# Miniprotein binders against b1l550: the designs that were tried, part 53

Target 1, 279 residues: b1l550
Amino acid sequence: MRLPEELLERARDIHSEAPSHRIKLDRVGSFGLKVPVEFKGFLLLAEADVWVSLPEGRRGVDLSRQVEAIYELSNPPKDPFSLCREAAISLLEKLNYADSSGVSIRFDAPLQDGESLKYYGVEISSIASDEIINKIRVEILGMTACPCTAELIRAYKSSEIAATHTQRSLGILEVSTKAEHPDPDKLASIIERAMSSPLRTYTKRPDEGGLVIRSLSNARLAEDVVREMIHLFLEEFGHLPEDTHILAAVRSMESVHMHDIYAERSFSLDEIRKEISSH

## First folded at step 22 (miniprotein)

Design lo4
Fold by ESMFold2, last read:
Formats: structure tokens, sequence, C-alpha cells
Structure lo4 (fold): chain B 279 residues (1-279), chain A 83 residues (1-83)
């Protein structure tokens, strides 16, 4: 049931008032929206968050205008990176009182895996204030093999092929930059190459055997997976602005333990180059 | 009252990145000076500035940006749209 529009002229505009406590807020918005996007030929249903800053003198945000802003731009569906950036700009333009705005879009990205598909996690953000800051986080599962147990078993069996425990590990790369978002497929590739082997949706027995042998031959500590991610990232994305910030991490679901192992490193491009060149 | 303006600049490609850094610094200075909200970004090979706030302050911002570009001697075209 629709209420009479005449009520708009009688009711207080609560959100335009000054608040009792004049405290600015950094992020006020609508989170968990479902928006369609087109990514590399796939039509996907993504989850989006939209927000603006709120100055100390304004009680509330016009939340319907925020939702309107992103949905107007999402029909017809388009590239999530364009949607993210354009929506952030639109929010800042539409909400007069905001001095910054932001949009995050999350989806599972399809990736070809032989004759099948697999997926990896993507979250992108664009934050508009005096300039645009772009963030991208990529998460993809791979296989890791423990080198410590492999070495012990090698010494026991005198074998070139190390036997050891293997497990799923979640690799993470997060990039914050003033440049355009890095290609998520390239970030996913960096993470997979840093692991002992990639995961497959399915394999036939000969291919499965090869995958296992590869993982055992490339046993890596979680710490070294992170180091390899950083090395590979610098090779491919060393051209980004010097103030680009990166987080590289892995969470390993250790098959012989009741708990996970975690390793991470955050750095700016300038910082890590100085660190490497100082030896 | 309140004024919102989109500014679109076209510069020679060889100069665009250096001018972009300059315009970002200038917009930050003028934003603080006049109490404005500004956004400087690139799109389709052009530099765009969005500015909003007090109408007199917005007009002054635009005048100073154009003045600084003329003093720098950079060749450009400009489109100004009030929204």
Amino acid sequence: as target 1 above (279 residues)
Amino acid sequence: SFKKVRIKFTFDPEEREEVYEFLKRLARELREKYGLTTLVYQEDGKIRIFVKGDPEAVDKFIEEVLKELEERGVKYTVEVEEI
C-alpha cells in the first residue's frame, strides 16, 4: 500500500537535521546490494556496498539516492570495474553534503579449467574524494605441500620424490593504487604460481597423478608462498605508482592440524624495492 | 545556495600526466582555501574535475584553475558544465 504523498510536506525531514552529537562519520551507506555485472563474457550477480561520508552537521544520509545511483548505472549490466568507479563518482555528485564516497563490488570470477570452470574471489573498490583510489582483493585456493615433512621422509626413504602432507591454501593479493585496478586474472595467476600446485575442478587419473607429483616437487612453506607472490607481483606490476600498497597473504588449512597457518606482508612498492636493494 | 560543476580538459598527450599531477595539487590547495569538495580524475584520455560548494567559491575555483593553466602556458581546451 502506497501512502499519500501529501505527508511529505507535513513530516520532518529527519536526515537533514543537525544531530544531537556533532560527530562526522566516515562511511554511511547501503551494504549487501545485489547488482548484475558483465565480466569477461559472463553475466554475474555481484554483491555491492555503497557509502558516503557524513559531515558533523548532518544527521543522516539520503539512502534511497545511494541505491538509485548504483542501480541506474547497472542496467544494462556492464564491466564491474567501470560500474564501481562510475558509481563512486555519481555518489559524490548526487549527495551534496558528502566529501567522499565509495563503492565495493564482490563476485566470484569464472576461470577456465580445462573443459570446465573454476572460480576465484574478487572484491574491487573505488573511493572518490580529492582523487580516486582503486582497490582490488583477489583470493584463490591452491595446494601446498609441507617441505619439512617431505625432507624427513626423503631422509628416511632416500627418495627423490618427497612424500608429505598436502592441503588447500587460500592465497590473497590486495592492491590499493591510484592507477586502474590490476587485472584480477593476472593476480590470480600470480597466487596460483606461488603455490605448490593449482586446484582443478576434476581430473582423470593420469592428470591427477601429475598434479600430485607437481605439488610434492614444489613443496613450499606458507612463508615462502607469500615471498613468491611478492616476487611475481613485482615482476608483473612493478610499473604501478610508487605509493601503491600491496598485501600478500596465505591461509593454509593444514591437513595434519586442527588449525590454520597464516602468513602475510604489507608494503608499498617504494618500500619493498628499497628493502630488496639493501642487501 | 549550492553549485556543482563538471570541468573537462583536453591536453596534449605528452603533457597530460604532468598537468594531471599539477591539477591535483592545485585542486587540493583551492579546496582548503574555499571550503569546497573537489574530485580530480582521468577518463577517456581527458582530465576531469568535479567541484561543488558555495556558488561564489566554485566560480573563484574555476577562475583560479584557468588562470594557473594560462600562466603555465599549456595548450588545452576546456568544457565547463553546471549540473
Scores: ipSAE 0.678, ipTM 0.912, lowest interface PAE 1.4, mean pLDDT 91
Fold by ESMFold2, fold request of step 24:
Structure lo4 (fold): chain B 279 residues (1-279), chain A 83 residues (1-83)
Amino acid sequence: as target 1 above (279 residues)
Amino acid sequence: SFKKVRIKFTFDPEEREEVYEFLKRLARELREKYGLTTLVYQEDGKIRIFVKGDPEAVDKFIEEVLKELEERGVKYTVEVEEI
């Protein structure tokens, strides 16, 4: 059933009224939209959030216009970075009362793993106000080996090869910058290289043995994984604007404990350069 | 009434970043002066400005931006689109 369009002239426009409580809102939007994206040759189903700011004098947002705007840009499917940026700009242009807009897009990114695939988590955002701020978060699993137990076992056996407990660890890099989004594959690579060893979708016994030996030869504390992530990030992305903000973190699912270990550092590029130069 | 304008500038590549920083500062000053919403960004090697608000204020914003670029002596091309 479709109602007559003439009713729009007689009905109150509830959204354009002033609210009873004149309080501005920072984010009003539609969250959890399913959108198709094309990422590095793959067609993926991503999850998107869209929002705008709402001034204290406007009661509601035209939510159908928000949803329409991003879906119009999703057909045909395109890369998620272009979709994210274009949708954020379009929202600010289309919704007259908004002084800022934002879009987030989340998906699992495929990554080559020998003859197979593995994946890592990606979330990107673009915020449009007086300029565009881009954010990307990457999460990928790796393997860590405990150096403390390795040293104790070495001392006990007086051996050249140490054994220790190993576990999966989740590495996290989050970058907020005025530049274009960093390449998520490069962020994932930084995280994996900071670990004791990468994880594989499958291995045969000789390859599994090599992977374990590599992890034992590269034992690292969770704290040192975070430090290595920062070091590698600075080598690859130190050219980004000085006010670029980074969060580097690891959650290690320690095989000998009932709980996880967590380490985290956030910083701006300006801040970390001063810190390093002071030592 | 309400006016929305897209402005697209092309500058020589060696000048583009310095002009971009200048236009961001100018847009921030003018939007506060005239009560406008502005967005300044780069795309495909061009500098773009979106401005919206009161029609007379939008027109004044555009006039002052172009005037300042001419006074600075920067060579450019411009496309102005009302949407």
Scores: ipSAE 0.623, ipTM 0.895, lowest interface PAE 1.6, mean pLDDT 91
Fold by OpenDDE base, last read:
Structure lo4 (fold): chain B 279 residues (1-279), chain A 83 residues (1-83)
Amino acid sequence: as target 1 above (279 residues)
Amino acid sequence: SFKKVRIKFTFDPEEREEVYEFLKRLARELREKYGLTTLVYQEDGKIRIFVKGDPEAVDKFIEEVLKELEERGVKYTVEVEEI
C-alpha cells in the first residue's frame, strides 16, 4: 500500500533534521545489495555496498537515492570496475550534502582450470573525494608444504623427497591506488605462484600425484609466501604510482594444528623500494 | 542555494598528464579557499571536474580555473554543464 501524497506533506523529513549530537559520519549507506555485473563473459550477481559521508548538521542520509544510483548504472550489466567508479561519482553528484562517496562490489571470479572452473574472491572499490581512489582485494586458495617438517623427516628417513604436512592457504593481495584498478587475474596469478602449488578443481590420479610432489619440492613457510607475493607484485605492478598502498597476506590452515598461521606486510611502493634498495 | 557543475576538458594528449596534475592541485587549493566539494578525475581521455556548493563560490571556482589555464597558454576545449 502506498501512502497518499497528502500525508507525505504532513510528515517531517527526519533525514534533514539536526541530529542530537553534531558529529560527522564517514560512511552511511546500504550494504549487501545484489547487483548484476559482467565479468570475463560471465553474468554474475555481485554483492555491493554503497555509502556517502554525512555532515554533522544532518540527521540521516537519503538511502533510497543511493540505491537508485547504483541500479540505474547496473542496467544493462557492465564490468564491475566501471560500475564501481561510475557509481561512486554518481553518488557524490546526487547527494548534495556528501563530501565523499564510496562503492564496493564483491563476487567470486571464475578462473579456467583445464575444462573446469576454479575461482578467486574479489572486492572492487572506488572512493570519490577530491580524487578517486581505486581499491582491489583478491583472495585465492593455494597449497603450502612445510619445509621445517620436511627437513626433519629427511634427516630421519634419509629420503630424497621428504614427506611433510600440507594445507590449504589463503593468499590475499589488497591494492589501493589513484591509478586504474589492477588486473585481478594477474593478482590471483601472483598469489598462486607464491604458494607451493595451486589448487585444482579436478585431478586424475597421475595429476594429483604430480601436484603433491610439486608442492613437496617447493615447500614454503607462510613468511616465504608473503615475501614471494611482494617480489612478484613488484615485478608485475612496479609501474603503479609510488603512493600506491599494498597489503600482502597469507592465512595458512595448518593441518597439524587447530589454529591458523597468519603473516602479512603492509607497505607503499615508495617504502618497499627504499627497503629493498638498502640491502 | 546550491549549485552543481560538471566541467569537461579536452587537452592535447602530450600535455594532458601535466595539466591533470596541475588541475588537481589547483582544485584542492580552490576547494579549501571557497569551502567547496570538488572531484577531479580522468575518463575516456578527458579531464573532468565536478564542483558543488554555494553558487557564487562555484562560479568563482570556474572562473579561476579557466583563468589559470589561459595564463599557462594551454590549448583546450571545455564543456560546462550545470546539473
Scores: ipSAE 0.680, ipTM 0.902, lowest interface PAE 0.7, mean pLDDT 93
Fold by OpenDDE base, last read:
Structure lo4 (fold): chain B 279 residues (1-279), chain A 83 residues (1-83)
Amino acid sequence: as target 1 above (279 residues)
Amino acid sequence: SFKKVRIKFTFDPEEREEVYEFLKRLARELREKYGLTTLVYQEDGKIRIFVKGDPEAVDKFIEEVLKELEERGVKYTVEVEEI
């Protein structure tokens, strides 16, 4: 049902009214939109969030205009990096009262695993204010083996390869930079290489045994994984601007406990370089 | 009254990065001075500036940007589009 246009002329524009409290809002928008994107040869349906700032003198945001902006840019489907940047710019251009805008796009990214696929979670964002800040968050599961239990078992049974508990661990890298979005596949690779072993979608019998043995031989604490992620990140992405901000984290779903073990470090490239150089 | 302008600059590749950093700083100063919203970014080897606000303030912004570039002695081509 569409209301007659004649009736709409009599209605107050609620969004343009003065608010009861003159307070600026940082982000107002629509969260959980679905938009198509092209990524690594796949056409994916991604989740999208769009927002703008709202000045103190305006009651509300024109939400319909925000939604239109991202869908106009999503047809035909394009890469999510360009979509984020272009949509953020478009929002800032279209909404006169906004002094900042932002877009986030989330999906599961495919990774080749032999003849099958595995995946990682990715969130790509762009924020436009005076400059464009690009943000990317990658989450991928790996496997960790506990070195503490391994040492206990070694001491008890005198085994060369000690049994230990293993679990799935979620590795997280979040990067915020004024440069282009870093390659999410490279970020996922860093996380996997920091684990005791990667996960496999399928294993044949020889491969399964090898995977487990590798994990046991490369036992790592959650803390070890985070430190290794940071080390590998600096090797691959040390060329990014010094004001680039990074979050490296691991959530280990410990198989001997009901709870998870969590470790993280937040830092800028400038900060971490100074820290490492001091040793 | 409200004005929105897209500015597209083409610089020599050797000078582009230095000029880009300069323009970001300059735009930040001018936006504060004139109460404008600005965005400086690079796309397709071009430096782009978006500016919006009071029409007179926008015009002053553009004039000052071009003046500063001239004073710096940088060679460029410019396209200005009101949207």
Scores: ipSAE 0.684, ipTM 0.903, lowest interface PAE 0.7, mean pLDDT 93
Fold by ESMFold2, fold request of step 24:
Order: sequence, then C-alpha cells, then structure tokens
Structure lo4 (fold): chain B 279 residues (1-279), chain A 83 residues (1-83)
Amino acid sequence: as target 1 above (279 residues)
Amino acid sequence: SFKKVRIKFTFDPEEREEVYEFLKRLARELREKYGLTTLVYQEDGKIRIFVKGDPEAVDKFIEEVLKELEERGVKYTVEVEEI
C-alpha cells in the first residue's frame, strides 16, 4: 500500500524544525548500505556508511536523500574510490544544511596468489568539508616467526635444529591524507613484506617447506614488523603531504600464548621524519 | 533564498598546485567573511569549487575569486554551473 502523496502538503516538515536542545551533531547518517563496486576487474558487494553534519538549529536529516546520493552513483558499478569521493561531494551538495559530509566503503579485496586468489580487508573514507580528506585502512594476515625463541633454540642446539613458534599476525596500515587514497595493493604488499612470510591459499609440500624455511630465516617480533612497515611505507609514500597521518599496527595471534600481542605507532609524515633524522 | 554553484577552473599544469593552495586559502577566508559553505578540490586535472549559501553572498564569493585570479595574472578558463 502506498499512502496518498497529497499528505505531504498537510504534514509538518519535522526534520526542518528546530530541536528542543540546540546541539550540533557531527555525524548523522545511514550505516550498513550494500553497494556494488568494481575493483581491478572484480565486481564486489561492498558495505557503505554515509553521513552529514547537522547544525544546532535543524532537528533531523533527510535520510532518504543520503541513501539516494550513493545509490544514484553506484549503478553501473564503478571504482570504489571514485564512488566514495563522488558520494561525499554529492551529499554536501544535496543536503543544504550540512557543512560536512562523509562516506565509508568496506570490501574484501582479491589478490592474486599464484594460480589462485587470496584476500585482504579494505575500508576507505572520503570526508568533504572545506577540502577533501581521504582515509584508507588495509588489513592483511601474514606469518611471523619469533626471533627470541629461535635464538634460544639455536643456543641450546646446533644450527641443525632451526625452530621457533610461528603464528598468523594481522598487519594494519591506516592512512589519512589530503591526497588521493594510496593503492590498497601497495599497502597490502608493504604489510606482507614486513612479515616473516606471506600466507598462501594453498601450497604443495615442497613450496610449503620453502615458505616455512624462509619465515625462520626472516624471524621478526611484532615490534619489528611495525617498524619495517613504517620504513617501507616511507619509501613508497614519503611523497604524500607532510600532514598525512598514519597508523601502523600488528596484532599477533601468538601460538604459544592464550592471548594476542599488539604493537602500534601513529605518526604524521612530518613527525616521523624529524624522529628518524635525530638519530 | 539559497544558492548552490559549482565552479570548474582549468590552469596550466605548471601553475596548478600553487594556484590550488591559493584558492583553498582564499575560499576559507571568503567563507568566513560571507557565512558560506565551500569545498575546494581537484578532479581530472581541474580545480573545482562548490559554494552554497545566501544568493547575494554566493555571487560576491564568485566575483571576488575571479577578481583575485585576474590580479594574480594567471591564465585560466572557468565554467560556472548553478545547481
């Protein structure tokens, strides 16, 4: 059943009224929208959040206009970075009372892994106000091999016993910048190269053996992985604006413990360069 | 009672980044002066400005931006679209 459209002429516009308490809100929006995206030749189902600011004098947000802004741009499916940026701009244009808008898009990115695929997590955002700020978070699993235990075992036995505990570790890079979003594949590559070895979808025994041997030869603490991620990030993305903000982190699911180890560092490019130059 | 305008500028590539920083600073100054909402960004090698607010204030914003660009002496083209 559809209600008569004529009712719009008689009903109060509740959203445009002043609220009882004149308090501005930073983010009012629709969360968990399903949108199609085209990413590097793949058609993916992504999850999107859309929002705008709400001034102290306006009671409510036109939520349907928020939803239409992103869905109008999502068909045909297109690149998620373009969708994210364009939708954020469209929201600011469509909702007269907003002085800022934002869009987040989340998806699992496929990555070629030999003759197969693996995946990593991506979340991008674009926030439009006086200028556009772009944010990207990439999460990918790798393998770490503990160098502390490796050294202890080496000291206990000759080099003929090359062993340590290995575990999956989740690497995280989050970048907030005024430039375009960094390529998520490059961020994922930085994280994987910082680990003791990458994970594979599958291997045959000779390849698996080689992978494990490489991980033992490249043993790293969670702290080492974070430092290496930062080093590699600076090599690849040191050209970004100086006020670009980065979070580099590892959550390691230590195979010998009931709990995880976590390491992180947040910094701006300006800040970290000064820190490194002081050594 | 409310006006929304998209402005698209084309500058020579060698000048674009310096002009972009200038336009961002100018837009921030003028948005405060006239009580407007503005967004300045780059797309497809162009500099774009979105401005909304009081119609008279929007018109003054556009006039001032063009005046400042003329005084700066940069070569450009401009497209103005009212939404």
Scores: ipSAE 0.638, ipTM 0.896, lowest interface PAE 1.5, mean pLDDT 91

Design lo4
Fold by OpenDDE base, last read:
Structure lo4 (fold): chain B 279 residues (1-279), chain A 83 residues (1-83)
Amino acid sequence: as target 1 above (279 residues)
Amino acid sequence: SFKKVRIKFTFDPEEREEVYEFLKRLARELREKYGLTTLVYQEDGKIRIFVKGDPEAVDKFIEEVLKELEERGVKYTVEVEEI
């Protein structure tokens, strides 16, 4: 049931009123929208956040216009990178009072694993202000084997392959750049290669054995994983602008503890290059 | 009154990056000078500027951008759209 038009004409535009406190807000928007995207031949239902800045002199944001902006761009479904960038720009264009805008899109990305699929988590963001800043966060699970326990076992009982505890570890790469969004599949690959071994959705007995043996033969600390991610990232993405910011992290769900081990490094490409060159 | 304008520049690919950096700096200066909102970005091999604000300020922004490009001797094509 729609309210009678006569009632709407009598209603104050609350959003356009002066606020009780003249304070600028950085982000005002709708979070947890669902939008379709096309990614790698899949139609996915992604979660989206849309926002704009609000000047000190305006009480509220026209939220309906924000939702409309991303919806218009989502039909027909398009790639999430274009959707993110275009929606951020559209928000800035449509909301006259906003001096900045942003969009985030989150979904599970498919990753082929033989005859089955793995996945990684991805969040794609674009912020429009004076320039466009593109952000991408990739999270994928791998397997780590502990080198410390392996060394203890080796010291206790000589074996060709040292037994050790293994666990799932979540690797994280977050990249913020004025360039285009880095390829999330490449980021996921970097994370997997930085682990002791990848996870497999479908394993036959020989494959399972091989996976575990590989992990044991490539035992890595959480710290090792992060450093390896950074190394591999620089090899693949060292061409990005020097002001590109990276977060490399791992959360290891240690199988011998109730808690996780976490390691991270945040850096700009300029910073890390200077650090490496100093050694 | 409020004015919104999209500007699309086509530059020589060899000069585009240098001009892009120049336009970002210039747009920032003019934004501050005139109290405008500006967005400078690259898409499809074109440099794009979105500017919004006071109509007179927007017009001055466009005029100054074009003047500065001319003074630099940069060859370009430009499309201006008011939205």
Scores: ipSAE 0.683, ipTM 0.903, lowest interface PAE 0.7, mean pLDDT 93
Fold by ESMFold2, last read:
Structure lo4 (fold): chain B 279 residues (1-279), chain A 83 residues (1-83)
Amino acid sequence: as target 1 above (279 residues)
Amino acid sequence: SFKKVRIKFTFDPEEREEVYEFLKRLARELREKYGLTTLVYQEDGKIRIFVKGDPEAVDKFIEEVLKELEERGVKYTVEVEEI
């Protein structure tokens, strides 16, 4: 059933009224939209959030315009970074009362793993106000091997035992920058290389043995993983603007404990460069 | 009334980043001065500015941006589109 269009001439425009409480809102939008994206040859169904700012004098946002903006740009499907940035710009252009806009897009990024696939989590954002700020968060699982237990076992009289406990660890890199989004595959690679060993979708027995031996040879604390992620990040992305903000973190699901271990460092590029080079 | 304008600048590649930082600072000053919403960004090797607000204020913004570029002596082309 569709109502007569003539009713629009009789009805109040609720959204354009002043609100009872004149308070600016930072983010008003449509969250959890499903949009198609093309990422490195894959057609993926991503989840998107879109929003704009709302001034204190306007009661509501024209939500249909927001949804229209991103869907118009998503057909045909294109890379999620272009979609994210272009939609943020389009929102600011379409919604006259807004002084800022933003778009977030989330998807699982496929990675080749031998003859199979694995994946890592990606969330990107573009926020348009006086300039565009791009944000990317990458999360990928790896394996860590505890060096403390390894040292204890090494010191044990029967030094023929080469062992320690291993566990899955979730590595996180989040980057907020005025430059283009860093390549998510490179961020995922940094995280994996900082771990004791990458995870595999499957292994045959000789490969499994090699994977475990590699992890024992690269035993690392969660703290070590975070430091290595920062070191590798600076090697790859030290050229980004000095006010680029990074969060590097690990949540390690320690196999011998009922709880997780967490380590994290946030910094700007300017800040960390001075810290490292002062030694 | 309300005016929205897209501005697209092409500069020589060697000076583009310096001019970009300059235009970002200028746009911030002018948005505060005139009560406008502005966005400055790069796309396809060009510098783009979006501005919206009061028509007289938008016109003054554009005039001052072009004046400052001329005073700086940089070589450029510009396209201005009202939307």
Scores: ipSAE 0.661, ipTM 0.905, lowest interface PAE 1.5, mean pLDDT 91

